# VHH binders against L-malyl-CoA/beta-methylmalyl-CoA lyase (citE1): the designs that were tried, part 8

Target 1, 346 residues: L-malyl-CoA/beta-methylmalyl-CoA lyase (citE1), of Haloarcula marismortui (q5v463)
Amino acid sequence: MTRLCRTFQTAPAAIPNDNSAKFLVSGLTSKGFQAPDWLVPDIEDGTAPSMKDEAVDNIIEHIPDHADDFAGDILPRVEWAYDDANARERGIEQVTRLAEAVGEELDGFVFPKVGRLDDVRDAAGVIADAERDAGLPEGTLEMAIILETAPGRSDLREICQYATDSRLSGLVFGPVDYTAELGGRTLDGERPRWDGLLEALSNETSAADIVAIGGPFDQLFHERAGVTYYNAEGYADQVAYEATIGIDGSWSLHPKQTEQANRIHMPTVEEMERDLHKIESFNEAKREGTGAVVVDGQMVDEATYKNFANTVKTVRAIDETHPAQTEAYYDDDLLARARDVELIFG
Short names: E, the ipSAE of ESMFold2; O, the ipSAE of OpenDDE; V2, 0.75 times the mean of E and O plus 0.25 times the DockQ between their complexes.

## First folded at step 1 (VHH)

Design d08 (framework vhh_8emy_2; at its last look DockQ between E and O 0.15; V2 from the best seeds 0.00; counts 0 for: pae O 14.6 > 2, placed apart)
Fold by ESMFold2, look of step 2:
Structure d08 (fold): chain B 346 residues (1-346), chain A 120 residues (1-120)
Amino acid sequence: as target 1 above (346 residues)
Amino acid sequence: QVQLQESGGGLVQPGSSLRLSCAASGFTFSKYAMHWVRQAPGKGPEWVSSISGSGGYTNYATSVKGRFSISRDNPSKTLYLQMNSLRPEDSAVYYCATDRWSYLGSYDYRGQGTQVTVSS
């Protein structure tokens, strides 16, 4: 089964507010297209330094009340940095506390600012130790990392090779910290997009069969003539580019971004209609015993069929996790065909 | 702690029916696919059937397709296997399994199983 992660939504786990868990709970109770595939309760950059302990407390308090109703995966982002022992110590404590208190409800952890492969192994070891200490079966908790340091980029291939048989299931790009690490410049208010890194990320994660997730888009709103409104066009452009180069998912800082990225990362109606037609035609030809199967001027064999089947499997994975989204996105007839079609070579 | 508890087995004649149950606890049941696996004496485990977390997608081994039906009730955290037209070859201990720990493999963390014996 293809791992589903169209959206990686970070939500501050504590904010300065009478209800400090406001955004965490909003994420846990998200509905429709605003429901992310991965919710990331954020203890790290999304939570003020003075509130990190409260962020952990909020996760422990609120996850059990909502996890049964939240369809996606829940992976808190803990503190970490390959070159900061204090951040690592706080991260170890955070993983340990969370695994003990709510490890059965969590799917894993996100580690920011990882260094070379050895640092990634150290982070995986923190999870393994926390599993043992909490009495959780080995492998209960997955790991995702944020690729945002020069040493991490230097070891990208080695890190992905390590992922092939480990708990590492996703790599996320962090352009802000990466640009700072390289001493990069922001010209005209724009960071480099780092297209070369994104292409390498797509390639190496595909070779390891793990997810690749693009970096955040922090220009959330336009301001024009004193009016502030959502920057839908800017985010959509970034997500579309990520999709075209094979990045599996997009980082979201807001439910509106989650909605856009969820839609953009779905097979289009045209792709679904095309691929369903080819599958259905092939299935009929097989039942009739026809020796040659040609659909729209193309010979369809088992290998070609599996490409079309991947589209249906992707939609079924989304439909399984978020049926409200598929029901809103596809016409009833098209969705029924996707749900019902036999995948002979599935 | 994660627990899977199978029940509903027994000794029956060929052609009979049985309904197996698996009570699950210790994880978010509705998020994960569930499976039935069986093991006959002296043989390795054999996959029987799978069902998605919502219950919307099912699949079966060719040896049982058309005779067995997998289902689940997410509010009660219970998995079922309806077994019709039982054959002596279906005799085995039946286990349920979860995708909760897909990193370790799809069949990790099964319970004690329930014995199904079809008299030959």
Scores: ipSAE 0.006, ipTM 0.448, lowest interface PAE 9.7, mean pLDDT 87
Fold by OpenDDE, look of step 2:
Structure d08 (fold): chain B 346 residues (1-346), chain A 120 residues (1-120)
Amino acid sequence: as target 1 above (346 residues)
Amino acid sequence: QVQLQESGGGLVQPGSSLRLSCAASGFTFSKYAMHWVRQAPGKGPEWVSSISGSGGYTNYATSVKGRFSISRDNPSKTLYLQMNSLRPEDSAVYYCATDRWSYLGSYDYRGQGTQVTVSS
């Protein structure tokens, strides 16, 4: 199983506006299905080069005001690059400042453009040092990395193996930078999907029991007949695809996307009914006998049972963090069953 | 490294009470769900109880519901299991376990266990 992260929502930590922290605060104060599992104050690509310091300041200023009310995890994306010493230096400073000022209210950091395993270890070391220097308990701050470099892709398995006993908790695909890294060309304006990479990402992160997150969908709006409208269908298609191949979460750039991704990555009522029924039936059968358990004509072993249990566990995780979402999505009876059912396995 | 150390087990009479403790280290304790599982001789592991990272959510096996109470102290990184009205069938080695992530992981880590024996 993986950590709960249906939505990876980046919010520019500073924008060129009178209220430069507008999007950051919007994310921090989001409610219902618009509340992401992971809020990512973005100091890197989402913030202009001239506004990096202000981005850090905004995080320091606003996180304390809202962190207690924000149910999800907060992980600033800092500057970093395996092949850019200046970016790394900036990232170190950002991590250090943020850990010192608001480390108790952060859940970790996101590192972009990581290289091979050694670079990931270096990034982890930065967090460790900052954590120590800030006087935080060891392990307070976790790490996610954006997989968007050729070296990173080459060491995908090793990086995921490293996650088993480290602060690494998730890998996020970065298709734009990855394409650029490989020298890819968008000849028809269409970006490659990188299905092979996504499948590998899904497999290796699953093997390591960490989250896999898809890349951003940046076609937020379309224009037709002079009218701008939200591209809900395009994003939904991407999220659905990611979900089908075992990607745990999706990148969100907008509250509307967060809402869609939270819903799509959430067990349906039908799935819940089915799996709860299987679990309850199994439990009953197990109480009646000691042999192999057959439920509705299906032999249910521990592995099969765990698949059903995963559905319930996911809902419980969501319910614990976002009760408004589960209460809105499931009726009272179904949700009560999910909360109360005994899980013999898993 | 994740470390879990169970304690508090012993030999008791039916109807008595025990309180198990589990000392945790090597991870951010408050972020992760904790579990008690038990294993009796000749039987497979049996889930007993779970508690969410914050302690806001608890769950119990049907066999122990109403008798056992799971709790946690996050500042001290300690998990507890209050066992009341103990029965002979509760005899087992009790393990403290944790998922990597709340409710979404497997019992990847557990301690050496503490023996609970309920006998007249």
Scores: ipSAE 0.000, ipTM 0.214, lowest interface PAE 14.6, mean pLDDT 90
Fold by ESMFold2-Fast, scan of step 1:
Structure d08 (fold): chain B 346 residues (1-346), chain A 120 residues (1-120)
Amino acid sequence: as target 1 above (346 residues)
Amino acid sequence: QVQLQESGGGLVQPGSSLRLSCAASGFTFSKYAMHWVRQAPGKGPEWVSSISGSGGYTNYATSVKGRFSISRDNPSKTLYLQMNSLRPEDSAVYYCATDRWSYLGSYDYRGQGTQVTVSS
């Protein structure tokens, strides 16, 4: 994809604690595989109504101290809703304050509960106005939106078409609000499965060349014999399914989830070996004047080459942002090949 | 709205040099890979060169490798293509592009292009 986003980690920007910025600072100072590609300081649903002003203050105070050392992107989730004028007004104030105070350190904003295309355009306009007022260059701040309303789903294609020529760079699935919007029910503990929506999201974002991010997995822990265990298998199953259908990244609620999703969304060692071998073989054949070659029984031509090149481009994007992660995940020889191989089609 | 404005083309003799520029606006320039694509009369578009968002990785089509150099200046939101040892076969309209292709595939995102003509 166009942007690197294997992980979308929300962290409440203020909690009812003596150190109300605890989770925000934890996210900003995360290391290794626990460092998300997108950190989302949360003013909206993750932060109590009484704490929202403190959340904005915490973002303004702590981001300048950590932004230079944080390798990923930082996009606060502000208040918004297509059908709530009060939420929209608070969101406008939050974007305006944050752009003025720390807009140089931020990469964009996340807008929840968006409606149809016009509502998305309105949100983009809020960022544009805030950039202009803060004296930031046009287009400095990007936008991601959460797909979690019936009107938003109805306009999914139109929204993604708009994204191709706008600041909108990603769509995130919000299953809890979407299920509630549709009047969906949980019967005997069975959750609705939104496989069809996720496939549609993958299709439309891929057609628009923007990032698709799956929904959160909220069963973080389970208990056995009085001991609490992290639910690694449940989250891994969800992330693997998302990757299988072309979703670019996963929503994480905890550093352990961020660590898993970052690893699962990396090309495997086996995929790297396979695709590098095919690229290297095709490059040699192209030097000799042929347009196609058979490698391990598979025809490699310009079209299939681009697919294998995407594996290398993904690894290079991760390597540029998080070299410690690539160095830990791939052996030195394999990583050197990925860094050095010539891609003869852009 | 994504805007890309190419400039720097012209009519030159074989063996000459030109530097193309692309001024970008409407998106976070430093976060996206940038590309140069050319289209000669009667031919389809040909990818020429790419550069990663940070500038750490560059790639070139075999036909221009060793003669062309791609670079970017993220603070000024400008992409460059230094073209040396120009040949008649390099004559084309040159477009800059982002990874954000139009959903319709129309290349509207890459502006009007800049004409390069190499002729004696």
Scores: ipSAE 0.334, ipTM 0.704, lowest interface PAE 4.2, mean pLDDT 88
ESMFold2 (binder alone), look of step 2: mean pLDDT 82; pTM 0.833

Design d09 (framework vhh_7nfr_2)
Fold by ESMFold2-Fast, scan of step 1:
Structure d09 (fold): chain B 346 residues (1-346), chain A 125 residues (1-125)
Amino acid sequence: as target 1 above (346 residues)
Amino acid sequence: QVQLQESGGGLVQPGGSLRLSCAASGFTFSKYYMSWVRQAPGEGREWVSSISSSGSTIYYADSVKGRFTIARDNVKNTLYLLMDSLKSDDTAVYYCARHKYSGYFLTSPYYFDYWGQGTQVTVSS
């Protein structure tokens, strides 16, 4: 596993309010399960055109005060588009300015509306130039891109293969812009599903050992008889589906969504008990010199062992970054076993 | 104003050598990847070689690897291409090109924002 990213939370870096940095600071000071794995201060679509410069100023002002206390990664989403030279010029300026001022505190950048592989290489080059100009070590800043254009979808495999020798660490699905680019429509309230694209995204990112993130779920609240309710069921259904097809994490637009996705993307207590028992039983049998192991009627070999090991590796990654989350969710004994078990394979 | 001016082309016999130079002005040369790109008559542009801003990272097309050497002088704002063991297939107009973005190797002509006027290299018996 290359990176932990159960949650990709965008937060507008500036809003038209007396405290324009309100949502940025709220994200940076989030607690418990509401702390995202990746916080994405948003200069692009989440921030009004007139507020873009203020968004950059707010990131520069507030990130140094909070970065050391924020356990996750911080990756601003800059302006970019494969077919808009003005957006690209603004994005270059934003990356250059942010790397120079707060590059030591940042973990990378998110580029929206990428085109084919060469456009992704261009974006990576912008970060590399900014690193050099800021005096940062080469490779200090990672890159994630949003898969939301027809050219980007066409080059999905080539883009993921590029990740082997590059700073590209994640791909995020952007269904709204993708649907718009294709001229797709929402009929009778039905949204496009993109199941085939999500399976392809999972496949190609897994082959490249980089992170795959699903798209946002924008039906945050339901109103019933004048009362507003958080749409927990709708978001949970989407996140669970993403997890079942091998998508690593989910896009979050709200702390309540971050809390749900963080929980759904971590192994359940039942999964942990099951997979730890199988690993421990296999390890014991191998110490006793037995060749084949049957645990709960299942033959355990190296291949099946690696599947159980993935559960332990995921928990260890979460525990390293957010020990408060693992301690709140798992019993002390179960967590200690996950921390200490020997992984013979995987 | 940004300018790239190539020189050093000419007629040479197969197996001969030429040294191309590209004088850059109007920008901070030391901050950009630079490339040599060639175009044979009736063919599209073919990337030949690239060099990083510091000169530490160098790339060559397979067709010229082991025969050509790219170098730069950031004090003189000059890019060089030393061409050894020239073949008839090396006959082309050679262009000096500035990368729009540095740090990553790019071969597509779309990603070069400034080009020189070119210098003709003719390899014939």
Scores: ipSAE 0.000, ipTM 0.121, lowest interface PAE 19.2, mean pLDDT 86

Design d10 (framework vhh_8fcz_2)
Fold by ESMFold2-Fast, scan of step 1:
Structure d10 (fold): chain B 346 residues (1-346), chain A 123 residues (1-123)
Amino acid sequence: as target 1 above (346 residues)
Amino acid sequence: QVQLVESGGGLVQPGGSLRLSCAASGFTFSSYWMNWVRQPPGKGLEWVSGIKSSGSTTTYADSVEGRFTIIRDNDKKMVYLQMTSLKTEDTAVYYCARSRIYYGSKYYGMDVEGQGTQVTVSS
């Protein structure tokens, strides 16, 4: 099974404010459903060009104070681009500084604008060099990459095959940069859908047993009668679609989006009740040793059992990392059953 | 917090068998490679075997290939080392250790070790 990543929350590591680390610290101290599975302190596109050195300094200053209390994973997004040597040099410096100063507290790095497989290997090499120079054990730091270039899309399969035996643990879709690179246009307000790319991403990451994460939803707010409201419906529609096609998690730009995506990527109470009932009934019938098992008119074999077991496994993974979230979302009896049930297949 | 607890060691005669167990807690077990390493008397740590997070890939040191089998049970958060045809040279304290999901061409990076279990193979 892939790592837990229902939410990939980018937070600018520095903003032009007296408290430039405000959003970084807010992410690190988030509670309940607003706590992302992956927090991504952002040095790249989320941080102004003049603030990038301050972003690195803020990560070094604030991560040690909060990392032990933050249940999820922390992966800074550094500067990188397959076709920009200056961005590449800045990214190498950022990885080197961060690994030396706070590498023991970090879980990995996110590289944007990657090219073909060789560029992904180069990025992995940057992390390997930084680990060695910092005296960290080899393989301590993971890598996620943003799929947002034509060369990266061309090598998607090769990149995911590489992930099976490497530090690469996740692929994140970047639709804005991808659309721009392809010369895609907005006509009559129509957004590009990228349905074929998202299906391919889901397929290749699933084959490699790594995390697939959808793109950001940047229509955070809408106005009615001069009042600004959070766009809950638009984001929920996107996250539900991502879940439907097998994307593991969603990109979040705001704690309210993190809360929604964390909830939508959890099995519903109805799904849990249904699948636990099926598992419990099958287990009881098999202890009795009698014939084919039929539960609520459905014949249950090993394959269908494993599908029910996936619901329980997902809840257990969330419960292990974020027990406050599972305790808030499921009633005590249902959660206890999910924790205690025997899985005889899977 | 993160804990790894080894058990199953003991005294065994050459040619005998033992099964070591390691119980993991405090982390997402199914997301990590698990390894067995050993320390013979008066020598440094020696990597013995590794198993991928899913259980699909296993690796072994040349000295134990064909004699030892590494197994994991993700539901029980357990990793095991089945040892057969034991030799005097296998005498060591055996530790289990987690590593990130990373299959390097070299010794895996390990960030947590257990307390160990003693295996003594006496002639």
Scores: ipSAE 0.000, ipTM 0.186, lowest interface PAE 17.8, mean pLDDT 85

Design l01 (framework vhh_7nfr_2)
Fold by ESMFold2-Fast, scan of step 1:
Structure l01 (fold): chain B 346 residues (1-346), chain A 125 residues (1-125)
Amino acid sequence: as target 1 above (346 residues)
Amino acid sequence: QVQLQESGGGLVQPGGSLRLSCAASGFTFSSYAMSWVRQAPGEGREWVSSISGSGGSTYYADSVKGRFTIARDNVKNTLYLLMDSLKSDDTAVYYCAKGAYTYEGRMIDYAFDYWGQGTQVTVSS
């Protein structure tokens, strides 16, 4: 079962401020298109080393008060690294403590800097042990991992095959750590292209029926004439490209990015009208004993039906989690048709 | 009432050195991480470096790592940035910021609280 994840929003679980939980609480209380599908309270790279204990404390304090009202999934990003025993030890402690205190409110955990398949299995084992120790039902906490190491990239297929019958539900691309892992250089005006990696990520996650999430876009703002503006065009360009190659969702660092990615990863009104018309026409032809029909110059058969059905399935998944978003984005009649249409295949 | 006052900027030749200072008041300085953020003309803000409240942990942008050193004096409530091997690309207004938040060595803009006029650093011949 492919989970809904148009947006993977990291929020630092503690910041050096009088209200250190400010961004965590903001994420948990987000509304409309700013509500992410996956909220990721961040203990790892988004939280300063001096603040990590406070980050865990803030998650324990604030999640129980907000989890019931938060429609998406909540997956803290803990510390981890395949090649750092101290980071692994801290991550194990964080998972154990969080599962014991707030495991009933959490949906899973995010593990950064994973190695080969055996390291991913070790991370899954940490969650399994924490579930048993906390008295939670086996398999209630999911796992997402960040693909950002050379050994992780090497075992991408094996990791995704493991995901088909495990708690692993998503892979997230981490370009900055991946570039550092490979010894990549920062050259003036040039950024690495990861087209081959992104295609491979899309391919292997699609084969496993789990989510693929693109990397972060950290050029959040730009200045013109002393005024700071949100960099909407840069983020939209990245998210749109990711969507064209089958990436399911995007990493967001700010509510404005979450809002954009949530919208871009929704089927457009034009796409929904097109695909819904083709499904309805095929359904009618099937009831009349015909296995294929031509709609707007295109043959609709069982093979092409699945593609159109994916549009409706995506909208239904969004609608079930965030009905306010679908109601704001689609016309009432179009949304009602998407809710009611019979899907014969897919 | 938080106040941050930067000083120490100026004109230097490529390969030169500067030491920036930031005088902090209105809060318990040693309880907060501090950062340096810069802005070149026509460019967005760029996080440069951060230091934990105790001074035990330091973080640097890749563009300055090995050339810049962040330090603090909690008795004097002063933050420092020691800049060596300056390049023309280091030309910017440098701002002192209360707080620290980075993602994989890059600035997360909305996580900084900062005040002050900044101090201009110009690297040219």
Scores: ipSAE 0.006, ipTM 0.256, lowest interface PAE 9.6, mean pLDDT 85

Design l02 (framework vhh_8fcz_2)
Fold by ESMFold2-Fast, scan of step 1:
Structure l02 (fold): chain B 346 residues (1-346), chain A 125 residues (1-125)
Amino acid sequence: as target 1 above (346 residues)
Amino acid sequence: QVQLVESGGGLVQPGGSLRLSCAASGFTFSSYAMNWVRQPPGKGLEWVSGISGSGGSTTYADSVEGRFTIIRDNDKKMVYLQMTSLKTEDTAVYYCARGAFSYKGKLIDYSFDYEGQGTQVTVSS
């Protein structure tokens, strides 16, 4: 059931400003490549302690006005922690209020600082209780969790196995809290990369057919000759690495990062042309009863075909949600072929 | 090798018009979507407009919709950005981009070399 999530954009649900909902509304009204697949109105770490009630109020106020026009999914990040009863109590209240007021417009919730599998089950139970109390159908609201604690990392496989038949649809890496929990250090300006954890995350989420999302890149801007520029190269390098190891999407802190990650997580024109040609050639050979299929010197079998089909399936998922993005990115003829091609192995 | 060469920038008064041009070479031009992106002074890259390979589909950033028009001439291997009702905030270096990103042989390829190329548009009185 892998959901589309090239971008996981957190936006503070309230900021200390005359327009406290400014970033929330900006996210909800984003267009083109700046529209995230998952918008995450943030009540937790992105919102100051004094602003958390206002954050809930802003979500309730503004979501109904924008949800129908927002093509992606909307999942507020509530307060939670496996080892903090006060944070858990606040999170329960936040989920309850949001499900009752705007649960029909929301797609789910994001829970930070989860512990072992039983804590994840507890979080799922909070959503289930809120659905029941709000009169929503069971399973209406999904759950994503942030992998950012030692207990959560220890139970990664068990948590992903639980996801196979539950409301848990995605795991997001939280490097800042994870590094802090482990007592990790930044030495000589080198930040921990967690490449081994990201590969494990990719493996376990792929086995469970759920979304894996990389961690945020907080070096938003850099200086060249005394002028401040958006750090496009640094973010691009991280997103490319994530894509290379099978991570489905990237955490975004800014519309420019969302635009960049949305594009990088799309199959390139070259990949589309290559994979469509192989699919079309294989389909033709099978219809004509040809015994062997070799396309551009490569033997194509069912397993190889499924790899090419994944490219088409990804483009179709993006096209269904964001047709303006696919139409801007791909040639009309190439996009029409991707829309129309028969996938004989499903 | 892919080459994209932008031209047509210059100084213009607010409310004025300019047409930017991009000459493409080294690939089958009609098979690729083309885009315009811009970098205002001291800011990052901002996507402006896109056009499909056939020219049948166009898309615009909200900030330029109704004011800018993207067109292409596949016979001449050119893409154009017709800019009208120009505002001071349109001041930027404008870059032409093929529809994919690739970076140093990784998955990200900047299909244009924007660090040394591009065309400067300055909107001032």
Scores: ipSAE 0.000, ipTM 0.202, lowest interface PAE 19.6, mean pLDDT 84

Design l03 (framework vhh_7d4b_2)
Fold by ESMFold2-Fast, scan of step 1:
Structure l03 (fold): chain B 346 residues (1-346), chain A 125 residues (1-125)
Amino acid sequence: as target 1 above (346 residues)
Amino acid sequence: QVQLVESGGGVVQPGRSLRLSCAASGFTFSSYAMGWYRQAPGKQRELVASISGSGGSTNYADSVKGRFTISRDNSKNTMYLQMNSLKPEDTAVYYCAAGAITYEGRLIDYPYDYWGQGTQVTVSS
């Protein structure tokens, strides 16, 4: 089963402010639908070059105070680039320091600007070396990577095949760096869509049973009649498209985006009621020795049952991590049915 | 103390050029993303242009693309806005702003932490 990641929220680990850890602590103390599935303390592009040492220090200082109360996973984004030896050296130092100091509280690391498969193997090796040096059990720290380079796109299939028996658990799309690397342009306000890349990402990650996460949406706010509004419609359109093509989660830049994406990536009440009814009806028939039944004019057999079971499995994964979210979104009776129903297949 | 001081505003005829400067002090300049906002009388402030701390990434409002160029000189702690082909609609108070970088070295459309006092640009008919 793929790990739960409806939301991938980056938070700068240090900002030029009197409280440089402000966004990091805000993410770590988030509640309800604002709590991301993956919190990503950002040392890389979200943190200024002069602040990167302070970012590492802030992670070391604040993670131990909050990790036990934070329900999701915590994966710092370190520095890295397939074609920049200096960035690689800084990233190795960052992983080493963080694993030694707070590796027991972290769930993994995010590596940006990865190249071909060998570069991904090198990044995995950095984590393995850091685990060994810190005295952590081998394999306790996972890896996610950002797909945002031409070499990375070229080796997408090979990278996902590697993931099936490695610490690599997720791929995240980085459209801005990818567009820049390819020399892509914005003309008359029309941005590159990368729909073909997103479909390929969904296909290869699904084949490997790992998490696929879409790119960020940076038009957070808009102004109408002199009043500033959160751009809910724009983000909803992107998240909905991601979900329709099999992308598991969305990149979030702000608690309002996290709240929205967490809700959109949950099965709807209508989906839950429909799929539970099909499962319950099939379970009754199976107890009587029947391999297929007709429910509301639809044939339900083992193959179709597995599709309905996926809805229940998703809700159970969310419920185990974030019970406050499921309790707020579903009525008590519907949630109890999802918790209690027997899954015969899958 | 953090200070942002704008200069270079004034009255100019349509079609001409102005160069605005923002001198920064009291913080590590290269660590801050910088931007120019403008505000016409009775309207809210709007983002005109932004630039990452390194200068590697820039962003522009659609109304100024191809006419305005944002730049910075980190050795002088100064940010610039080169305004070409000025229009009467560009008449506003222009504000220098500094804030955190949030994604790939680029400012998102999010409130800035520090602001200058503003400099008036008037494009006369």
Scores: ipSAE 0.005, ipTM 0.253, lowest interface PAE 10.5, mean pLDDT 85

